# VH-VL binders against Putative adenylate kinase: the designs that were tried, part 23

Target 1, 196 residues: Putative adenylate kinase, of Methanosarcina mazei (q8pz69)
Amino acid sequence: MLIGLTGTPGTGKTSVSKLLEKRRGWKVVYLNDLIKEEHLYSEVDEERDSVIADMELIRERLSGILEEEKGQHAEKAKVNGEEKENITIIESHLAHYITDIVIVLRAYPPELKKRLEKRGYSEEKINENAEAESIDLILAEAFEWCKKVFEVNTTGRTAEETLGDVEKIIDYILAGKENELQEYIPGSLDWIDSVP
Below, E stands for the ipSAE of ESMFold2; O stands for the ipSAE of OpenDDE; V2 stands for 0.75 times the mean of E and O plus 0.25 times the DockQ between their complexes.

## First folded at step 15 (VH-VL; framework fv_mosunetuzumab)

Design d82 (from d63 with heavy chain T58P Y59W; at its last look DockQ between E and O 0.79; V2 from the best seeds 0.80)
Fold by ESMFold2, look of step 15:
Structure d82 (fold): chain C 196 residues (1-196), chain A 118 residues (1-118), chain B 112 residues (1-112)
Amino acid sequence: as target 1 above (196 residues)
Amino acid sequence: EVQLVQSGAEVKKPGASVKVSCKASGYTFTDYSIHWVRQAPGQGLEWIGWINAGNGYPWYNQKFKGRATLTADTSTSTAYLELSSLRSEDTAVYYCARHGRYTPLDYWGQGTLVTVSS
Amino acid sequence: DIVMTQSPDSLAVSLGERATINCKSSQSVLYSSHNKNYLAWYQQKPGQPPKLLIYWASTRESGVPDRFSGSGSGTDFTLTISSLQAEDVAVYYCQQYYSLRTFGQGTKVEIK
């Protein structure tokens, strides 16, 4: 099962993903790192010191990773005589472009700005991401394309509290209890007037 | 062949409602979103909203919220726009269009003329 | 709402010559974290629905002739038809999809 953990930079995706690996042992693919380290891009933008991701290269590489992961999972299940669902988390602000089940982390834009300031982002990038969050950019993209979309507000929450929400969503999906996840259904957050 | 076939032209009086259909074929309906865009005579294009046929959730231009209702029927592969409390300013050709996979509106219906006159 | 303004409103160009259409947004439609400009160009020939030409500001849709190209970033964008053909007589619209969707007012391209 492939689940995307997406959201604007600064919403806590990486922290939660690391906790998921530790607590649940689920495989996490940190897609942004993979793109850079394995050159899964078609060109470099020198003015912005960035790369333009190549979705075809990403899908090919991810397919290989998932096949390897499935093989290792099947080998352990064969030895143990047990079968469990194989969970792989894609962590990226682009995850919703390659997954059909996605969890979108959200943060109140003024709090997002403070988080990004502590990370040393430039004022321009801080403002850009706060605006993107206020207009629901990533949520709208996920909602437009993905088949299952869940929204988790991280405002005023620790990474451990957010982890609990993410674990609940995934556990309920695995148990066939999606109908009990109403508090995570998108559509109630509106921060549009929180940025200049 | 991807096709979006819309219902025929309609004439309505102010205060009435209209429901325009958009029948999709040639692709998996539940994998794509359908957008609605209108064009008043001699004017430009105005976006109304979308509906994701796979998850059933609509998203509206605030100008139309409260008057427009977007729905999708997966059993018939048909999207619908219903617009209520019609005014003369609503006279337009109404288009449905498919949002492509990583591309915006890649296939368009033929359009449905809705005329609102007293 | 993000306002999209095209210039000129109409343009007359001789066959085989270059046509240039400008589009300006009231705010940036570049999201640098995706490294994408959320801008598309559509062609609407007389009596037809619009047709997608360019998306992400510069990516040509499949089947669109290579005489069509898009450029620009942030707030300023250009559609270029390098060698105008008779079948290119149409109204051209830019559209942003960064925040909701809005279209420019259109640019009518005619043969001189």
Scores: ipSAE 0.732, ipTM 0.875, lowest interface PAE 1.2, mean pLDDT 88
Fold by OpenDDE, look of step 15:
Structure d82 (fold): chain C 196 residues (1-196), chain A 118 residues (1-118), chain B 112 residues (1-112)
Amino acid sequence: as target 1 above (196 residues)
Amino acid sequence: EVQLVQSGAEVKKPGASVKVSCKASGYTFTDYSIHWVRQAPGQGLEWIGWINAGNGYPWYNQKFKGRATLTADTSTSTAYLELSSLRSEDTAVYYCARHGRYTPLDYWGQGTLVTVSS
Amino acid sequence: DIVMTQSPDSLAVSLGERATINCKSSQSVLYSSHNKNYLAWYQQKPGQPPKLLIYWASTRESGVPDRFSGSGSGTDFTLTISSLQAEDVAVYYCQQYYSLRTFGQGTKVEIK
């Protein structure tokens, strides 16, 4: 099963993903790193120090990764006698462009600004991301195209606390208990007064 | 070939409701959203809302919230717009259009004229 | 709501000449983290639905002639027809899809 962990930069995706990898042993694909390392982009924007991702290349590459993981899991399952569903996490603010199941991490825009300041982002980039968070840009995109969307508020929370919610969501999905995840259904968070 | 085929023209009285259909073909219906846009005679384009065809989740222009209902039937690959409490100002050609993850409205229906008159 | 304003409202250009349409958004529709401007251009001919020409501000849709190009970033965008053809007579709309969806009021392009 492929699950996207998405959200505005600074919402804690990477931190949560690392913990998931460590605690649950799930495969995590750090998509942004993969794109850069394997040149899965069509253009380089030098002015913005960014790349334009090639989604076709990315999908092809991810398909390969998933096949490899399935193979490895099958071998493990044979050895242990238990068939467990394999989980692969796609970590990126672009994950919702790829996966049908997504967990969107959210943060109160003023807190997001502080997080990004600590990371050394430019004022322009900070403001842009805060605005994007305020208008639910990523969440709205996820709602428009993804099959299953869950929302987790990271405001005032540690990575471990957030991890608890993310693990719960995934565990319940695996158990077929998605109907019990109402607290994570999008629409519960509103940043209407937090537009910079 | 990707196609969106809409239902025929409608004539309604004020206060009535209208339901327009949009039949999709030539692609995986559930992988795209369907948007609805209307155009009054001689006027510009006005966005009504979108529906996630995969799970049926709609998102509305606030102007139409409570009066417009967007639905999708995956078994027939058909999207629907229902507009209630019709007014003369609702007279327009209504379009459905496909929206993908990577492209905006790349395919459109032929349009459905809805006329509201007493 | 993001307001889109096009200029001019109408444009008459001679065949083979350049046509330029401007579109301004009331706020930026750029999201740098995605390296994208959430801006599209559509062409609409009488009695027909709109047709997508340009998306992400500068990406040309498949099948669209090379004479059509989109440029701009942030709040200011431009659609350019490098050499106007007879079949290009239409109304052109810009659209933002950064927050919800809004269209410009349209620009009518005619042959001079």
Scores: ipSAE 0.880, ipTM 0.944, lowest interface PAE 0.5, mean pLDDT 93
ESMFold2 (binder alone), look of step 15: mean pLDDT 93; pTM 0.948

Design d83 (from d63 with heavy chain T58P, light chain L100Y; at its last look DockQ between E and O 0.46; V2 from the best seeds 0.72)
Fold by ESMFold2, look of step 15:
Structure d83 (fold): chain C 196 residues (1-196), chain A 118 residues (1-118), chain B 112 residues (1-112)
Amino acid sequence: as target 1 above (196 residues)
Amino acid sequence: EVQLVQSGAEVKKPGASVKVSCKASGYTFTDYSIHWVRQAPGQGLEWIGWINAGNGYPYYNQKFKGRATLTADTSTSTAYLELSSLRSEDTAVYYCARHGRYTPLDYWGQGTLVTVSS
Amino acid sequence: DIVMTQSPDSLAVSLGERATINCKSSQSVLYSSHNKNYLAWYQQKPGQPPKLLIYWASTRESGVPDRFSGSGSGTDFTLTISSLQAEDVAVYYCQQYYSYRTFGQGTKVEIK
């Protein structure tokens, strides 16, 4: 099972992903690091779309990682008699470009600005990301083409509290109870319930 | 071959509703969103909204909120636009178009003329 | 809403000559964290639906001739037809997809 953890820079994706890895032992792919380490981007000739080529290299590499993990999981299950589901987390503000199940971390734009200031971002970059968060850029992208989208508000909350929400979402999905996750349905879904 | 085939032209009176269909073929319907765009006679293009065919959830241009309803039927690979409380300014060609993660509106239907006349 | 303004409204160009269409957005459509300009260009020939030409400001869609190119960033964008052909007579639209979707008013390209 491939689950994306996405959100605007400063919403806490990396902190939560590291806590998930430590507490649950799930594989986490830090996509930005993978792209850099394996050069999953190249310049193409003028007749080729470099954006498409970049995404194809990433998808191909991730498919290989998932096949390797599936084989190791099956070997472990064979030895131990387990049938536990494989969980792999893709951590990136680009994760929703790749995954069909995605958890979008959100932060109130003024709080996001404060977080990014503490991280030493330039004023222009801080304002750009606060604007992107205010217009729901990443949430809207995820909502438009991912099959399952969950929204977690990180405003005024610790990384451990956010971890609890993310763990609940994943545990409910694994239990077949994802339709009970109403508190994590994106805000725009409230429109559907109001239009009979 | 990706195709979006729309239903035929409609003539409606003010206050009525219209439902335009858009049948998709040649790709996995549930992997893409379907957008609706209209073009009044002699005018430019106006975006109405989209529906994610994979999760069934719609998103609307606020101008059309309360009048437009976007749905998708995965069993027939068909998206629908329903527009209610029609006015004469709703006279337009209505297009459906496919939107992917990497390419915006890359395939368009042939268009459906909706005429609203007194 | 982000307003897209094209110039000129109409353009007459001799066969084989360069056609240049400008598009200006009311606010930046560049998200530098993705390193992407959320801008597309469409061609609409008489009696036909629009056809995607360019996306991400400069990426040519598959099957689009190399005489079509897009450039620009932030708020200022350009579609260039390097050597106008008879089949290029159409209305051209820019579109932003950064926040909702809005189209420019269109630029009609004709043979002089």
Scores: ipSAE 0.729, ipTM 0.860, lowest interface PAE 1.2, mean pLDDT 87
Fold by OpenDDE, look of step 15:
Structure d83 (fold): chain C 196 residues (1-196), chain A 118 residues (1-118), chain B 112 residues (1-112)
Amino acid sequence: as target 1 above (196 residues)
Amino acid sequence: EVQLVQSGAEVKKPGASVKVSCKASGYTFTDYSIHWVRQAPGQGLEWIGWINAGNGYPYYNQKFKGRATLTADTSTSTAYLELSSLRSEDTAVYYCARHGRYTPLDYWGQGTLVTVSS
Amino acid sequence: DIVMTQSPDSLAVSLGERATINCKSSQSVLYSSHNKNYLAWYQQKPGQPPKLLIYWASTRESGVPDRFSGSGSGTDFTLTISSLQAEDVAVYYCQQYYSYRTFGQGTKVEIK
């Protein structure tokens, strides 16, 4: 099963993903790193020090990764006699472009600004991301295209606390208990008045 | 070939409701959203809302919230727009259009004329 | 709501000449983290639905002639027809899809 962990930069995706790897042993694909390392982009924007991702290349590459993981899991399952569903997490603010199941991490825009400041982002990038968060840009995109969308508020929370919610969501999905995840259904958070 | 085929023209009285259909073919219906856009005679384009065809989740222009209802039937690959409490100002050609993850409205229906008159 | 304003409202250009249409958004439709401007251009001929020409401000849709190009970033965008053809007579709309969806009022392009 492929699950996207998405959200505005600064919402804590990377931190949560690292903990998921450690605690649950799930495969995490850090998509942004993969794109750069394997040149899965069509253009380089020198002005913005960024790349334009090639979604076709990315999808092809991820398909390969998933096949490899399935093979490994099957081999492991044969050895242990238990067929457990394999989870692969795509970590990126672009994950909702790839996966049908997504967990969207959210943060109060003023807090997001502080987080990004600590990371050394430019004022322009900070403002852009805060604005994007305030208008639910990523969440709206996820709702438009993804089959299953869950929302987790990271405001004032540690990575471990957020991890708890993310693990719960995934565990319930695996158990077929998605109907019990009402607290994570999008629409519970509203930042309309949070943008200066 | 990707196609969106809409239902035929409608004539309604003020206060009535209208339901327009949009039949999709030539692609995986559940992988795209369907948008609805209308155009009054001689006027520009106005966005009404979109529906996630995969799970049926709708999103509306605030102007139409409470009066427009978007639905999708995956078994027939058909999207629907229902507009209630019709007014003369609702007279327009209504379009459905496909929206993908990577492209905006790349395929459109032929349009459905809805006329609201006393 | 983001307001889209096109200029001019109408444009008459001689065959083979350059046509330029401008579109301004009331707010930036750029999200740098995605390296994308959430802006599209459509062509609409009489009695037909709109046709997608350009998306992400500068990406040409498949099948669209090379004479069509989109440029700009943030709040200011331009659609350029490098050499106007007879079949290019239409109304052109810009659209933002950054927050909800809004269209410009349209620009009518005619042959001079």
Scores: ipSAE 0.882, ipTM 0.944, lowest interface PAE 0.5, mean pLDDT 93
ESMFold2 (binder alone), look of step 15: mean pLDDT 93; pTM 0.945

## First folded at step 16 (VH-VL; framework fv_mosunetuzumab)

Design d84 (from d81 with heavy chain T58P; at its last look DockQ between E and O 0.77; V2 from the best seeds 0.77)
Fold by ESMFold2, look of step 16:
Order: structure tokens, then C-alpha cells, then sequence
Structure d84 (fold): chain C 196 residues (1-196), chain A 118 residues (1-118), chain B 112 residues (1-112)
């Protein structure tokens, strides 16, 4: 089962994913790192110190990773005689382009700006991401194409606190109790009046 | 071959409602959104809204909110636009088009002419 | 709403010559974290639905002839037809998909 962890840069995706991996032992694919390490891009934007991701290369590589995971899982299940759930987390602000089940991390734009300032982002990038969060850019993209979308507010919370929400969502999905997740149904957050 | 086939032309009186269908084939219906765009005679394109065919979530151009209803039926791979309280200004060709994660409106239906006149 | 403004409203170009259409958005449609300009170009011939030509500002849709190209970033975009053919007579629309969806008013291209 693939679950995407997405959200605007600065919403805590990486920290939460590392905690999930440590606490639950689930496989996490850090797409941004994978894209850079394996050259899954067509151009380098030197002014923004970033790369232009190639979605076809990413799809192909991820398909290979998933096939390898499937083979390893089947082999271990056969040897042990046990059935284990195969869960893979895709961590990226691009995860909703890949997965059908996504958890979107959200942050109040003024707080998001503070987080990005501490990370050394340029003023232009900080303002751009605050605007994107205010207009629900990533959430709206997820809603347009993903089959299941959940929203988690990270404002004023630690990665450990956010982890609790994310774990609950995943556990409920695995138990077939998705209809009990009303508190994570998107649409309760509106930041538009918080951006200059 | 990707194909979007729309229902036939409609003639309506002011105040009535119309429901246009858009049947998709040749791809996985639930992987794409369906957008609705209209074009008044001799005029440009106006976006109405989209619906995620996989989860049923719609989003509307505010101009049409309250009058437009977008739905999708995964069992028949068919999307619907219902427009109520019709006025003569609603006379247009109504298109459905699919929108993917990587490509915007890449395939369009043939269009459905809706004529609103007394 | 993001307003999309095309220029010119109509354009007459000799067969085999270059045609250039400009599109300006009222605000940037570049999201640098995705490193994408949320801008598309469509071609529409009389009595036909629009056809996608270019997306992400510069990516040619499959099956679109190489003579069509898109360029620009942020708020200023250009569609270029390097060698106009008779079949290219149409109305061309730009469209942003950064925040909701908005089309330009269209540019009619004719053979001179």
C-alpha cells in the first residue's frame, strides 16, 4: 500500500517521515533525495539551487522500487509463513502526483514563513510558499487527482505530536475505518486572510 | 484511444435546468479529473469547474457556485454537469475535458450546445 | 482570479513564416518548489473542441508538430509557430492552472 505524505515546504514532512520509519519500521521513499541522487531531472535551476524533476523518470524508478519491494515481501512471507502488511510512505511535496492516498500537512502561513526563514530560504521563496499554502495549492492538487485525502494541521505542534495524527490516519485506513476520520477531512482550514 | 462522448443538444426556456453527460473511455476514469468549459457563440472559453472522478470531490468557478452541480459515476465512467436557473446568457457549447496530474485539459468531448430562449 | 491577456487579438502571417503570440498573467503562475509554470496553450479550429498544444509553459503535447513551441516564465509567455502551415489557421488560447483555471481571450491566426 502506498501512502503519500505531502505538503508545502516547511510543513514538517521529512521530520514526520523519519519518525514513522523509526517507530513503525515502514519503508519511506524520500522522493526529493531520490530525484537528486539518481538524476531523475531534466535541468538544474542554478538561481534557485534546485532541479526540474522529470516525472517520467520518477515514475519509472519508483515502479522499479515497488517491484523490488513486492518481491522481497513475498519471499519473506513464504519463508516465515507469516503475512505482513507492506506499507510504503512516499515523502515529497510531489507525493500527490504519484500516490492515490495522501496525507497533506498544513501550516498557518505566518508560522510557515518563520519556519522557512530559519531554513535560510530567500524572501521571494518564502513569500511564494506562504501564498501557495494560503491558496491551498498542494491540497487542491491532491483533491483533484487523489482518491483519499486527509489534512493535518501542524501549526504550533512538534513533529512528535504531528506523528500521532499521521499514525492514527494510517492505522484507521489499515483497519478499514476511514469513515471515522472526520476530524481530518479537508476544508476546515482557511489561511487566505493571513497573507499580505 | 481516449474518448469523451457528450449527450446531444438541448433547448431550454429561461428558469429551467439542463443536465449534460460526458462518457469517458480508453483510460482509467478514476485517475483523472473532468473539467467543464463553456463557449458562448463567437466567444472565448470559460471554465466552470472540475470533479475528481475517483473521489467525487468537485470544485467550482465562483460565478457558477449555487447553480452548477458536478457529479461522476464510476460504474458508467460518466461525468455530469447540471446547470439550473438558466438564462439566455447561458446559451453556449458546453465541453467536458479531462485533466491529469501532469497534463492539463488534454482530451475534450465534442461539445453539447445548450440554447436558452423563450 | 488570475487574468490572462493575449496579444495580438488577431495575426496574419505568410505561409512558412513565423507566428508569435504573447500571453500575460496578472500574477505569477510559477511555483518554484515544483519548478513549474502552470501555463498551457490550446488550438481551436471552427466547429471543433480545443486541442492541447503546450503545457508547463514549454512542454509539447504528444503528437503536436515540432513547429509549435512555448517559452516564458512567471507572468510573460509566448507561443511560437516557426513555419506556419495552412492547417495552423485557428484561434489559440493560453490558460493558467495555478489557481483555479482562467483562459486568455484568444488570438486568431490567419494566412496572409
Amino acid sequence: as target 1 above (196 residues)
Amino acid sequence: EVQLVQSGAEVKKPGASVKVSCKASGYTFTDYSIHWVRQAPGQGLEWIGWINAGNGYPRYNQKFKGRATLTADTSTSTAYLELSSLRSEDTAVYYCARHGRYTPLDYWGQGTLVTVSS
Amino acid sequence: DIVMTQSPDSLAVSLGERATINCKSSQSVLYSSHNKNYLAWYQQKPGQPPKLLIYWASTRESGVPDRFSGSGSGTDFTLTISSLQAEDVAVYYCQQYYSLRTFGQGTKVEIK
Scores: ipSAE 0.689, ipTM 0.838, lowest interface PAE 1.3, mean pLDDT 87
Fold by OpenDDE, look of step 16:
Structure d84 (fold): chain C 196 residues (1-196), chain A 118 residues (1-118), chain B 112 residues (1-112)
Amino acid sequence: as target 1 above (196 residues)
Amino acid sequence: EVQLVQSGAEVKKPGASVKVSCKASGYTFTDYSIHWVRQAPGQGLEWIGWINAGNGYPRYNQKFKGRATLTADTSTSTAYLELSSLRSEDTAVYYCARHGRYTPLDYWGQGTLVTVSS
Amino acid sequence: DIVMTQSPDSLAVSLGERATINCKSSQSVLYSSHNKNYLAWYQQKPGQPPKLLIYWASTRESGVPDRFSGSGSGTDFTLTISSLQAEDVAVYYCQQYYSLRTFGQGTKVEIK
């Protein structure tokens, strides 16, 4: 199963993903790193020290990764006799463009700003990401295209606390108990359609 | 070939409701959202809302909240727009259009003329 | 709501000449983390639905002639037809899809 962990930069995706790897042993694809390392981009924006991701290349590469993972799992399953469900997590603010199931990490914009400041982001990037968070850009996109969307508020929470929610969501999905995840369904957080 | 085929023209009285259909073919219906856009005679384009065709979740232009209802039937790959409490100002050609993760409205229906007259 | 404003409202250009349409958004539609401007251009001919020309401000849709190009970032965008052809007579719309969806008022392009 492929699950996307998405959200505005600074919401804690990377931290949570690292913990998921450690605690659950799940495969995590750090998509942003993959894109850079394997040059899965069409252009380099030198002005912004960023790359324009090539979604077709990304999809192709991820398909390969998933196939490899399935193969490894099948081999392991044959060895240990227990069919463990293989979970692969795509970690990126772009994850919702790839996966049908997504967990969107959210943060109060002022807190997000502080987090990004600590990371050394430029003022421009900080403001832009805060704005994107305020208008629920990623969440809205996820709702528009993804089949299953869950929202986790990370405001004032540690990575471990957030991890607990993310694990719960994934566990319940695996168990077929998605109907019990109402607290993570968007709308519980006053998704104020703040149409700017 | 990707196609969106809409239902035929409608004539309605003020206060009535209209339901326009948009049948999609040539692609995986649930992988895209369906948007609805209308155009009054001689006017520009006005966005009404979108629906996630995979799970049926809609989002509306605030202007149409309470009057517009977007639905999708995955079994028939058909999206619907229902507009209630029709007014003369609702006279327009209504379009459905496909929106993907990477592209905006890349395929459009042929349009459905809805005329509201006394 | 993000307001989209096009200029001019109408444009008459000679065949083979350059046509330029501007579009301004009331707010930035750039999300640099995605490296994308959430802006599209559409062409609409009489009696037809709109046709997608450009998305992400500068990416041409498949099948769109090379003479069409999009440029700009943030709040200011431009659609350029490098050499106007007879078949290019249409109304052109910009659209933001950064926050919900809004269209410009349209620009009518005619042959001079």
Scores: ipSAE 0.857, ipTM 0.927, lowest interface PAE 0.5, mean pLDDT 92
ESMFold2 (binder alone), look of step 16: mean pLDDT 93; pTM 0.949

Design d85 (from d81 with heavy chain I34M Q62E; at its last look DockQ between E and O 0.70; V2 from the best seeds 0.76)
Fold by ESMFold2, look of step 16:
Structure d85 (fold): chain C 196 residues (1-196), chain A 118 residues (1-118), chain B 112 residues (1-112)
Amino acid sequence: as target 1 above (196 residues)
Amino acid sequence: EVQLVQSGAEVKKPGASVKVSCKASGYTFTDYSMHWVRQAPGQGLEWIGWINAGNGYTRYNEKFKGRATLTADTSTSTAYLELSSLRSEDTAVYYCARHGRYTPLDYWGQGTLVTVSS
Amino acid sequence: DIVMTQSPDSLAVSLGERATINCKSSQSVLYSSHNKNYLAWYQQKPGQPPKLLIYWASTRESGVPDRFSGSGSGTDFTLTISSLQAEDVAVYYCQQYYSLRTFGQGTKVEIK
């Protein structure tokens, strides 16, 4: 099962993913790192110090990773004498481009700006990401293309608290109870009054 | 092959409503969003909204808020635009167009002329 | 709404010559974190629905001839037809898809 963890840069995707991997032992693919390390891009933007991802190359590579995980999961189940669900998390602000089940992390734009300042982003990039968050750019993209979309507010919350929300969403999906996840149904957050 | 086949031309009076259909074939209907765009005679293109056939979510151009309703029937792979409280300025060709996550409006229907006259 | 303004409104170009169409948005349609300009170009021939030519500002859609190219970033974009052919007589539209969707007013290209 492939689940995307997406959101605007600064919403806490990486921190939550590291905790999730450690606490639950689920495989996490850090897609931005994978793209750079394995040259899964078609262009380089030297001004931004970034790359333009090639989605076809990414899908092909992920298919291979999923087959590797499927084999390892089956072997671990035989060793333990138990059958367990195989979960792979894709962590990226691009995850909703390649997954059909996505969890979108959100942050109040003024708090997002503060987080990005701490990470050393330029003022231009900070304002751009705060604007993107305020207009729901990533959430709207997820809505348009993904089959199942969940929204988690990270404003004023620790990574551990956010991890708890993400774990609950995934556990409900595994139990076939995802239609009970009322508090994570998108549309409950409105940042229109934020400064950016 | 991807095909979008729309319903036939309509003539309506002001104040009435119209429902235009768009039958999709040649792809997995629920994997794409369906957009609606109109073009008044001699004018440019105007976006109305989209529906994600896979999850049922919609988004609308604010100009059409309260008058346009987008729906999809997955059993027949058909998208619908219903426009109510018609006015003479709603006279236009209405297009459905498919939108993917990697490409915007890549396949278009043939268009449906809706004429609003007294 | 993001307003898209094209120039010129109409353009007459000799066969085999270069045609250049400009599109300006009222605000940036670049999202640097995706490294994407949310801009597309469409061609509409007489009596036909629009046809996608270019997306992400510069990516050519499958089956579109090499003579069509897109360039620009942020607020300023250009569609270039390097060697105009008779079948290129059409109205050309730019479209942003960064925040909702809006089209430019169109540019009619004719053979001189």
Scores: ipSAE 0.692, ipTM 0.850, lowest interface PAE 1.3, mean pLDDT 88
Fold by OpenDDE, look of step 16:
Structure d85 (fold): chain C 196 residues (1-196), chain A 118 residues (1-118), chain B 112 residues (1-112)
Amino acid sequence: as target 1 above (196 residues)
Amino acid sequence: EVQLVQSGAEVKKPGASVKVSCKASGYTFTDYSMHWVRQAPGQGLEWIGWINAGNGYTRYNEKFKGRATLTADTSTSTAYLELSSLRSEDTAVYYCARHGRYTPLDYWGQGTLVTVSS
Amino acid sequence: DIVMTQSPDSLAVSLGERATINCKSSQSVLYSSHNKNYLAWYQQKPGQPPKLLIYWASTRESGVPDRFSGSGSGTDFTLTISSLQAEDVAVYYCQQYYSLRTFGQGTKVEIK
């Protein structure tokens, strides 16, 4: 199963993902790193020291990764006699472009600003991300295209606390108990309309 | 080939409701959102809202909140726009259009003329 | 709501000449973290639905001739037709999809 962990930069995706790897042994693909390392981009924006991701290349590469993981899992399952569900997490603010199931990490914009300041982001980048968070850009996109969307508020919380929620969501999904995750699903099908 | 085929023209009285259909084919219906856009005669384009065809999530232009209802039937790959409390100002060609993760409105229906007249 | 304003409202250009349409957003539609401007251009001919030309401000849709190009970032965008052809007579719309969806008022392009 492929699960996307997405959210505005600074919401704690990387921290949570690292903990997931450590605690649960799940495969995590750090998509942003993968894109850069394997040149899964079409253009380099030198002015912004960024790359324009090639989504087709990314999808192809991820398909390969998933196939490899399935193979490894099958081999392990044969050895240990227990079929464990294979979970692969895509960690990125772009994850919702790839996966149908996504967990969106959220943060109060003023807190997000502080987090990004601490990380040494430029003022421009900080403001841009704060704005994006304030209008729920990523969440809105997730709601528009993803099949299952969960929201986790990270405001004032440690990575471990956030991890607890993320693990719960994933565990319940694996158990087929998604209907019990209402606390992570905002309001109604029209919830996005309530976003200022 | 991707196709969006809309229902035929409608003539309605003020206060009535209209339901326009958009049948999708040539792609996985649930992988895209369906947008609705209208155009009054001789006017520009006005966005009404979108629906996630896979799960039914919707978002509306505030102007149409309470009057527009978007739905999708995955079994028939058909999206619907229902507009209630029709006014003369609602006279327009209504379009459905597909929106993907990587592209905005890349395929459009042929449009449905809705005429509201006394 | 983000307001989109196009200029000019109408443009007459000779065949083979360059046509330039501008679009301004009331707010930035750039999200640098995605390296994307949430801006699209559409062409609409009489009696037809709009046709996608450009998305993400500068990416041409498949099948769109090379003479069409999009540029700009943030709040200011431009659609350029390098050499106007007879079949290019249409109304062109910019659209932001950064926050909800809004269209410009349209620019009518005619042959001079």
Scores: ipSAE 0.881, ipTM 0.944, lowest interface PAE 0.5, mean pLDDT 93
ESMFold2 (binder alone), look of step 16: mean pLDDT 93; pTM 0.950

